# VH-VL binders against DNA-directed RNA polymerase V subunit 5C (NRPE5C), part 3

Target 1, 233 residues: DNA-directed RNA polymerase V subunit 5C (NRPE5C), of Arabidopsis thaliana (Mouse-ear cress) (q9m1h8)
Amino acid sequence: MEETMAEEGCCENVESTFDDGTNCISKTEDTGGIESKRFYLARTTAFEMLRDRGYEVNEAELSLTLSEFRSVFGEKPELERLRICVPLRSDPKKKILVVFMGTEPITVKSVRALHIQISNNVGLHAMILVLQSKMNHFAQKALTTFPFTVETFPIEDLLVNITKHIQQPKIEILNKEEKEQLLRKHALEDKQLPYLQEKDSFVRYYGLKKKQVVKITYSKEPVGDFVTYRCII

## First folded at step 10 (VH-VL; from k6 with light chain S31Y)

Design m1
Fold by ESMFold2, look of step 11:
Structure m1 (fold): chain C 233 residues (1-233), chain A 121 residues (1-121), chain B 107 residues (1-107)
Amino acid sequence: as target 1 above (233 residues)
Amino acid sequence: EVQLVESGGGLVKPGGSLRLSCAASGFTFSKAWMHWVRQAPGKGLEWVGRIKSKTEGGTTDYAAPVKGRFTISRDDSKNTLYLQMNSLKTEDTAVYYCAREYEWYYAFDIWGQGTLVTVSS
Amino acid sequence: SYELTQPLSVSVALGQTARITCSGDNIGSKYVHWYQQKPGQAPVLVIYDDSDRPSGIPERFSGSNSGNTATLTISRAQAGDEADYYCQVWDYSSDYVFGGGTKLTVL
């Protein structure tokens, strides 16, 4: 039974109008609708991605509509309120944090400030930064000082969930034993498997690491099912 | 601190038996593939065998010279790896190390200090 | 069974580059790992997957693997590098295989 800061929020937003120099109605309007839609799409994809990676995700977050999102977070959401922190199903002591970054350039100072902000969040084993600007080389190196894995995603990569596209093959991730049995069955060494790059968007979506093997089943008429195996490199 | 500590070594006559233990700490033992590697005095390293995590089948594999005589087991509740050695021969005389497999690399990133087993008559 | 062959000993002058070879049939198709062992101590992993260094291993340790030979290279050899070095692979038929070891002497 824990207490959160994300209880009942109320945002006042009124119908927007074009700026024609007239000062009669809608003086107090805020036209941040594009920003809220971008965060909605990215945040929804992030929840789906975390569910697919094996994290415990509230079903309500997966089914949240844009209208409901705007009711809770407003047209110009506060970035800290958008953060996601969920436990791993297989080990609830381990949590992942998703942080939505602003549009300002990300520097070593910003990374250190983030580190301090989250230092009391016990049990973090991974973090994802959703970026709206590029990180320089020194900021990227500063991320390696975290005691856990930090991934970065440009927000544009999260506006569409790539796993929902029609015509996608069936994907199964092999565990370590299944990989070894595959190698033995085909008299193969690890180095001889066909590869998928670590930077491949599918590999990044599932957070797959080097040496893991994925079984890909293509269903195509009239040939039927075709199965291939790829090793992450 | 990641640590492996072997115990149970000693002197035994040919044909005898010994049971070695390896206490693990500082990592999730139940998810690790664990190994025994031995080194005869003044000689090189020799792989003895492996036990996989129980979630991945918990099966064992052994080097040919020890197959049928040695049994590897694990107790995940005690974070302990075991080696039961039966029908011991003089050529089994060695320092026995326990080792952790490095993720998916088929390499050994963490080793214990070793325990000496001497088989002589 | 799959076998790995190493020279029994290699000598290197202080400050020079040492190269320790590990030979095996088509070893280039396998990932090779290297261990350093000092007297009375447990082995320490110094190279994995042919050329990668674990955290804490100095950059002067490097590795390569092609054809029938893998090589551990130690640049700017120091007195503290004097040790036994073992190569190791996994093989689908023989499981884990170590080379016989190479004693590196720094002169």
Scores: ipSAE 0.474, ipTM 0.829, lowest interface PAE 2.3, mean pLDDT 86
Fold by OpenDDE, look of step 10:
Structure m1 (fold): chain C 233 residues (1-233), chain A 121 residues (1-121), chain B 107 residues (1-107)
Amino acid sequence: as target 1 above (233 residues)
Amino acid sequence: EVQLVESGGGLVKPGGSLRLSCAASGFTFSKAWMHWVRQAPGKGLEWVGRIKSKTEGGTTDYAAPVKGRFTISRDDSKNTLYLQMNSLKTEDTAVYYCAREYEWYYAFDIWGQGTLVTVSS
Amino acid sequence: SYELTQPLSVSVALGQTARITCSGDNIGSKYVHWYQQKPGQAPVLVIYDDSDRPSGIPERFSGSNSGNTATLTISRAQAGDEADYYCQVWDYSSDYVFGGGTKLTVL
């Protein structure tokens, strides 16, 4: 019948006064600063993308700080001044144009106006439209009237460079010969390769075409490198 | 306009040689994989061989029936594809087409009008 | 060697739908291309990658591929559709392979 006395251990409430001096820095949302920052980020990513696609890009454009950008373009940049026109490194006669669109709805009229505006540009073989608004079906159809390929990017897709994420696998784009060698080596049909959709952000960033194959190398410590191939569909 | 124009066809005796040419225009020839396809009279299409672009190694492949006898070459400076045909056989009698491979597709999007090669005694 | 089999001939009434088949072992795992050839003319690519149409090819031309059979479908057949049609694939062992061709007659 021994009454083992349960010693009530006094849990001393150490009131750790976390003096959370959260100085509410009233972020005066400098709304003008937000627009210029968006264009800075999008334009920088566009240059990086063009570099990675094999275009000739000035390193000064890639290293431009937000402050320098604002000094050059202001807090409310003129969209025409933001335009990028660079040649392909492999063919300097071929140029790509990047056009930043306004916040207004993009209409057939807008596309036609742009077409007229750029008609004097010699050597354009591609164009990228950076969109701040939705494009309707008719405007999209009007883009097919250009004598070269037109790609569209929502500006939001360019605010962050998807390739700069630390955990990104090494990506190599195979040429046509390398693709064929891969298929032959493994006795694979083209349809047996894992797929990447054309709509994939990675595919769009690199401007990859249907039927291209990418080699993806994942480095996982301690297991080592894992290699996979994906075909664009 | 994108165009391929074959030339050099004609009558040749068995064991003879012939060289075909294909002049390309309206596209960047140096980047294109180029092919020869033939069609015997009243028969179907038969792939003869290909040459890759120089940037892709410039290598050639041939169908088994013509391997060792036919040679495909290109002069990118002249936008011209060639087919050297040696040791010709009666079975080589055909219209010979040059064709461009369609980008990354193992398909032929541009064809010449063809040139007739007749191998006869 | 990889082989493609086509019917020798297909007939279709004007305005009706023609179907031309191309058979091969596991052809559904390959991409099939189709060519039209009119008498005395060069072949014209009409379908690539099973179902895609080159620019300028009418929407009445369509393709499908599954299992051991690819099919070219020509809806609302016109007199101008009378031609030979060839299927083609790429094979890792046989390179570029054509079918024997199908003569389409429009009645």
Scores: ipSAE 0.824, ipTM 0.954, lowest interface PAE 0.5, mean pLDDT 92

## First folded at step 11 (VH-VL)

Design n1 (from m1 with heavy chain K31N)
Fold by OpenDDE, look of step 11:
Structure n1 (fold): chain C 233 residues (1-233), chain A 121 residues (1-121), chain B 107 residues (1-107)
Amino acid sequence: as target 1 above (233 residues)
Amino acid sequence: EVQLVESGGGLVKPGGSLRLSCAASGFTFSNAWMHWVRQAPGKGLEWVGRIKSKTEGGTTDYAAPVKGRFTISRDDSKNTLYLQMNSLKTEDTAVYYCAREYEWYYAFDIWGQGTLVTVSS
Amino acid sequence: SYELTQPLSVSVALGQTARITCSGDNIGSKYVHWYQQKPGQAPVLVIYDDSDRPSGIPERFSGSNSGNTATLTISRAQAGDEADYYCQVWDYSSDYVFGGGTKLTVL
C-alpha cells in the first residue's frame, strides 16, 4: 500500500496587485486640496500634450510638483493664472493658448467675453478650453467665431495622461509623404485603412487631424511586434 | 489673403522653352504641396505635376505627357513655384494654373488665375 | 491609367436639383473632390472627400460616392450655378485624375 504522498503543490496565489492607479481621490473634506490637485493634474497633462504636439514647453512646468504648484497658485487657483501660452517650436510666431474655464455654465456670453479678453494676444493660432461644465450648442457655435481653431477638453480628460499608460502601444504619426508611401506600397485606397475616430482620446491628445495616419506597434511577448495603421476619420 | 499668381505665359514655337512662375502669399508656402494643372482651350483640367514640401522630401511627380520635358521647382525663400517647360509641343497649349494641395485631402483648395501658354509655329 | 467619366452636359430648371455624376472603377473606395469652373475663371473647390464643403460653399452643394459613381448634387439650382464641374481623385498609380468635366446649364 504505497502511500502516494500527493505533493500539494502550493499554488502561491501571486496576487498580482494590479495597483489600479485609480487613486480614489478620497472625498477628504479639504475641498480646496481637491480642486488644486485637479488643476495641477490637468495643467501638467496640458503641458505634456502641448509638448507632444510640438510646442515649446518649459521643462520646469513639466516637472512641477503638486506642492510647488500649490505654493505658486494656492489651494484655490485663479483660473487666469493657470493659463498656458506657448509658441510652436517650428514657428515661434504661432502660439497656442490654454484657458481653464470655471464651474459656471459656459454660455455664448462667456465665449464672447473670452474672445474679447484674448483679442490682444498676438500670434494666437489655436486655443484649448479646459471645461469644468457642459457647453451648450450655442456656446459651441460661438467658438467657431474665433479666427483660429478652438479645442475643448473636459477637465476630467486631462486628469490622467493617456500616453503614460504602461500598456500603451508605440504610436507614430505619419507625415503626408509617409502616408502616401504606405498607400502606394500596399496598393491601398485611403478608405481601406482601419479607422480611428476623431473623438478618440488619443487623437484628441495629439491633436491629430482627419486623414492623418498613425502607426501603432503592439509588442506582445512572445509573439513579437504587431504593426497596424489607422486613419483618422 | 491667400493668393496664387501665375506669370511667364506667352507665345512660343514648337521645340521652344518657357518658364512659368507662381507667386504665393497669405499662407506658409514652405509647408504646402504645390501643383501645376493645365487646361487646353475648350478642354478639361489636366494635372501636370507636383512638388512636395521640403519637409516632406521636396520630391516631384509629373503626368506622363510632360514627363522628361517639364520640371517643377520651388524657392521657399521667395514663396515661388516654377514650371520649366522644355521641348514644347502644340498640345502643350493651355492655361496653366498653379494650385495648392488642401492639407491631407489630395484636393486643390487654392488656385491661381492661370497664365496662357501658346505653342504655335 | 485610372479614368473618370462625366456626362458632357446636364440641364436643370431654376430652383430644381441638379445631379452630376462621375464614374470610375471602384470610385467608391476613393475620395472624390469636385470643382466648379465658371467661364474665364479658375476652378473652385466645392466638395472634397466625397461630401465635405469648404468654407463659403453653400449647403446646396452636396456630394456622395458609392460603388462606381460619385455624385455632386446641387439643390435649389441658381443661375449662378451655371458652370463646368469637374470631379477629381487621387490614385496611387495614376496620381491626380480629373474627370472630363460637365457643363451645367440652368434653364
Scores: ipSAE 0.820, ipTM 0.954, lowest interface PAE 0.5, mean pLDDT 92
Fold by ESMFold2, fold request of step 14:
Structure n1 (fold): chain C 233 residues (1-233), chain A 121 residues (1-121), chain B 107 residues (1-107)
Amino acid sequence: as target 1 above (233 residues)
Amino acid sequence: EVQLVESGGGLVKPGGSLRLSCAASGFTFSNAWMHWVRQAPGKGLEWVGRIKSKTEGGTTDYAAPVKGRFTISRDDSKNTLYLQMNSLKTEDTAVYYCAREYEWYYAFDIWGQGTLVTVSS
Amino acid sequence: SYELTQPLSVSVALGQTARITCSGDNIGSKYVHWYQQKPGQAPVLVIYDDSDRPSGIPERFSGSNSGNTATLTISRAQAGDEADYYCQVWDYSSDYVFGGGTKLTVL
């Protein structure tokens, strides 16, 4: 049976004093361990998501273990060190930035500070904010001041990669030309395509926009592939 | 600010040729599908043709009345759309607008002021 | 080829509601876009995807589309609404198609 409780679990709610120089005084595992694990899971999912969106992602980041993560970043990682910046595979001059936000409420001041921090990053074409707190209306509006698309994800939505289920369908994103060729080939009007909601978790995972079309391939071994198309609405 | 400015219109005789230009600014021209739409004096709007982004193949499509006579091209380094009009007919007399396709909607969200082409003997 | 039909003209009293129709075979299966063109000016997109408004277009502009008819509705008509209005679709066989235009006169 493993240890299921923290060393301080079941103790009375009495604040202890710090004892300098004593090895018996250590960080509470739950405060550091929980946060480092959440960041590890979210950061790993973010790398997988970026790879699946077509960004160049180092394989070492995809295979990083929790213990290796903690060796590099510690039990309470510094958020700025967690940032991800990777180039688009098809156009390496275009980069995406992933920023892990703190627990404080995100305000217009926070967004302005972020503007300043990234002002000299050449080639940013998109940004993802990983949130640990709610974003007020003014901060949401301030995100539109960036010259590129800014997406937000609550960290909780990144603790599990939704694409890692057995027999999950293959998702292929059509460009505008491919969509039009599909419509002509099948004698379809745009309005006649089946829909996939913009809020759908797969849509958000791939960063898809309204009117884009996804080709969904269900691979059912040994039966073979079944293909359907859906338009984002 | 987002702008499209046409130029190159003028008087030309039937059978002649003319090249129109459309200067774009304020948006990423290389990602856009660009169009020519014309309007004969006192008449309605008529689609002439389009050119897709080079990333998506750079292919062109034309309305039947101009197919084989008109050629659309683009120079992404100059943010410029072109319309080469050959074998002009009096029916081609119109104001020629350049227009940007609105994202994925098959609609035109940005238009130039137009340039007049008069084909007359 | 796919064709769109609009009335040549529509009149509306100041402050009243104008309705401009665009007819086409099974137009309800297509997305319809609407443009306003004032004399000597370029067209301006006022409705796309049947009923959506671009930024800056007043809420008194609305649209609907079903069956064989799409309708542009301008409530509380103003003198500044006097213009030509064009409907437009994309069709998989005919590409971009405009209606013939409707002159809206505000009385």
Scores: ipSAE 0.503, ipTM 0.839, lowest interface PAE 2.2, mean pLDDT 86
Fold by ESMFold2, fold request of step 14:
Structure n1 (fold): chain C 233 residues (1-233), chain A 121 residues (1-121), chain B 107 residues (1-107)
Amino acid sequence: as target 1 above (233 residues)
Amino acid sequence: EVQLVESGGGLVKPGGSLRLSCAASGFTFSNAWMHWVRQAPGKGLEWVGRIKSKTEGGTTDYAAPVKGRFTISRDDSKNTLYLQMNSLKTEDTAVYYCAREYEWYYAFDIWGQGTLVTVSS
Amino acid sequence: SYELTQPLSVSVALGQTARITCSGDNIGSKYVHWYQQKPGQAPVLVIYDDSDRPSGIPERFSGSNSGNTATLTISRAQAGDEADYYCQVWDYSSDYVFGGGTKLTVL
C-alpha cells in the first residue's frame, strides 16, 4: 500500500537545501524569510488538517520546526517540493494531494497544466489547492472537470490552525448510521435539524459535505454541557 | 460506468426458496447502503429492505411483508449484494431491483434492470 | 405507517406543462424524491430533496414541496416524458415509502 503511495509525484521531495553558492543572489534574507515562514505555517496546518480528517500523516511533519523546514526547503522554497501526498488511513488506496500555487494569476491554462501534471498519479481521490492569487471564473469552472473534489484555501487561512486557537465549542462528526439513530430516537425528519453553513470554518477544516451532522458541545459554568446538533447545508 | 446487474430470478413454487444476486461496478461498494425494491406486475414500487455498510454496523432493515422470510447480505470482496428469499408466497411475484442509496439523501440514484421472480402453482 | 398518495393518471398536451402531485401528512417537513419509469425499464431518479436535479436531467423537470403536497412539474411536455412517476420519502418510523405511481400520458 505504501509502495503505491511512493508512486511518482507523491513522494518526490528531494533533500537539497545546500547549494555551493553559484546561484546565490546578494544577501536579501528579509524577503525570503517571510516567504519561507508563510509556507512553513501553511504546510504545518495542512498536515494537521489532513491528520484530523483521517489521513496517514508522519509525526515528523507535525513536529517540524521552522529552522528544520528552512534547512530542507530553503528561504525561497520550490513549490513542487512543498506538495503533500498522503493516503487515507481507512483506505490506503485513496490519496489526497495538496498543491501550493504561486503568486501568478490562476487561469484555465494553469488548471490544465496541473491536470496534465497529475494525470498519472494513481489513487488520487481529492485535492487541495493552497492559493496565493485569485482564480477567475473560468479557472474555477475548470476545476470541476477533475474526476474528484478539489478544495481551495487561501494561504492566509492556513497560517494558524483554528482548532488550536478556538477554545469552544467541542465538535464531533456523526457517521450516517449515527445520524439515523439520532433521527429515530427523537422522532425527527432530516429536514427538521438546525443547519450549519458549508462555508463555516470548522466545516471547511474537516471537509464536511451536505447532510452530515455535527454534534456541538458547549461548556458553560451556570449549567454543565449544552449539546446541540447541526446538519450541513 | 456505475452499474448494478441482478441475477437469479425464475419460477418457483409457493414455499420454495430463491437467492438473488446483484453485481456492482464503478463505485466503492463497501461504503454504500444497498437496497432491494420490488414491483409486482402492473403495480407500483415497494421497498423490500436495506443493508448498511459494514463500517456502520452492516445491519439490515426489512419491510413488514418480508420480515423473517427474506435475508439481505453483502460480500464486499466480490462487490455483490444478495437477497435470500425463503417461504415464498404468490404475493412475492415481482421484478426485483437492486438499488444504491444516493450519498446521505435517502434516495436511490442507481438501479439495476431487475430480475423477475414468479411464484406460482 | 406513513403513506403517500398520487393520482392514478395525468394527461398533458404536447408542449404544455404537467403537474403530478404526491400527498402525505405534513409531507412539507420531509424531503421528497421523484422517479421516472418507462415501460420495461428501471426507475430513474429525476428530482431529489424536493427540487434538486441530478446531472443529466433537463431543466424542464422541477419540484416543490410544502404543507401536505409535493409536486413534480414537467414543462414543455414531450412524447418521451410519457412514463410512470413515483414519489418517495424516508420516514423515521416507516423507512422508505413510495407513492402508488402516476401514469403520465402525453396527448
Scores: ipSAE 0.493, ipTM 0.840, lowest interface PAE 2.2, mean pLDDT 86
Fold by OpenDDE, fold request of step 14:
Structure n1 (fold): chain C 233 residues (1-233), chain A 121 residues (1-121), chain B 107 residues (1-107)
Amino acid sequence: as target 1 above (233 residues)
Amino acid sequence: EVQLVESGGGLVKPGGSLRLSCAASGFTFSNAWMHWVRQAPGKGLEWVGRIKSKTEGGTTDYAAPVKGRFTISRDDSKNTLYLQMNSLKTEDTAVYYCAREYEWYYAFDIWGQGTLVTVSS
Amino acid sequence: SYELTQPLSVSVALGQTARITCSGDNIGSKYVHWYQQKPGQAPVLVIYDDSDRPSGIPERFSGSNSGNTATLTISRAQAGDEADYYCQVWDYSSDYVFGGGTKLTVL
């Protein structure tokens, strides 16, 4: 009576500790103000993020140098001039607005003022707030009063594009059809997919929603490519 | 306002054909996966079929009881979903609902009020 | 084919808690959705993804799913909660599957 030991395939949760490699700020001799450089980096990353989310982004904005940025916006940029408003490629009637907030605490009053300022913008379906200060609970609640989704990013999260890190795996976002085909192909339930939390930096960068699935490709020499799928929770 | 409005229901003889329409408003119809669900008198809900968005291939799937007889189509320019029903049977008698699939969930968040199809001799 | 089983009827006293079950093989591995249908009306999504509520659905409605049974819980039952309730899942072999429905009576 041979006891067939059922090998419990321990799906080792590889906790990829994404070490926050914040340190590769190359000390280029920034003869300009630290503030202008921060806004340049954040704005550039915001454009890259919007491109990767499927918005129509002008390549000139992506290729803008720090020097050119300073020539246009100065060493102390006016925050309103830094705003980005771009249409969705798949639906040009839908626009996203990126707003850079000041260093002052963000209050309900600040949010209401912003709401009034953007009320004349037709076709806004989403907004991103780039924060230089903490938002209190009341201000966060006030964001729900907008007729569209508002996302918040600390400016620090935009100083470096997380997708450009050399050690980052290739991430591909599946559409609904591709997700369904994946589930059918492998006879998987949605709950059987490994999870990726909504708070994850990649999830936030790509603006992924709950129940979306990402394909993650890890290239490990000499073994080759390892592919995994994760569902956003 | 987000709305679905079914039309085209009526009385038809066994073996007959009927075409239902569902007019969508208040949302981007072209991106939505759309469904037909039916409910026989005094019975439960039964999924009939779906059509995916054109951007995701626009493919259709059908429940076994209606497969080969029913055809789902869409006209995104008119924000309209269709159900062509051929070779109708008495057991196809039901209120037919059009429904929108809820984002990334395999659930239905928006329903029409339904249209009654009666198949009788 | 994948099948969902619901009780035909459940009764609850006014202000009490109603529990409606939906049974299916390994249903806990699936996401369960719940619909309310009042007489002569279209179904309304009341719970999705086991436990999430659409906007406008009262907090009295909650869902759980484990093992072979999903449960819709309606706390502090009101007369307006009298309706038919349907569970629904997606299955890779059967596509969209509804339960047989449960008539909730509020006493």
Scores: ipSAE 0.824, ipTM 0.957, lowest interface PAE 0.5, mean pLDDT 92

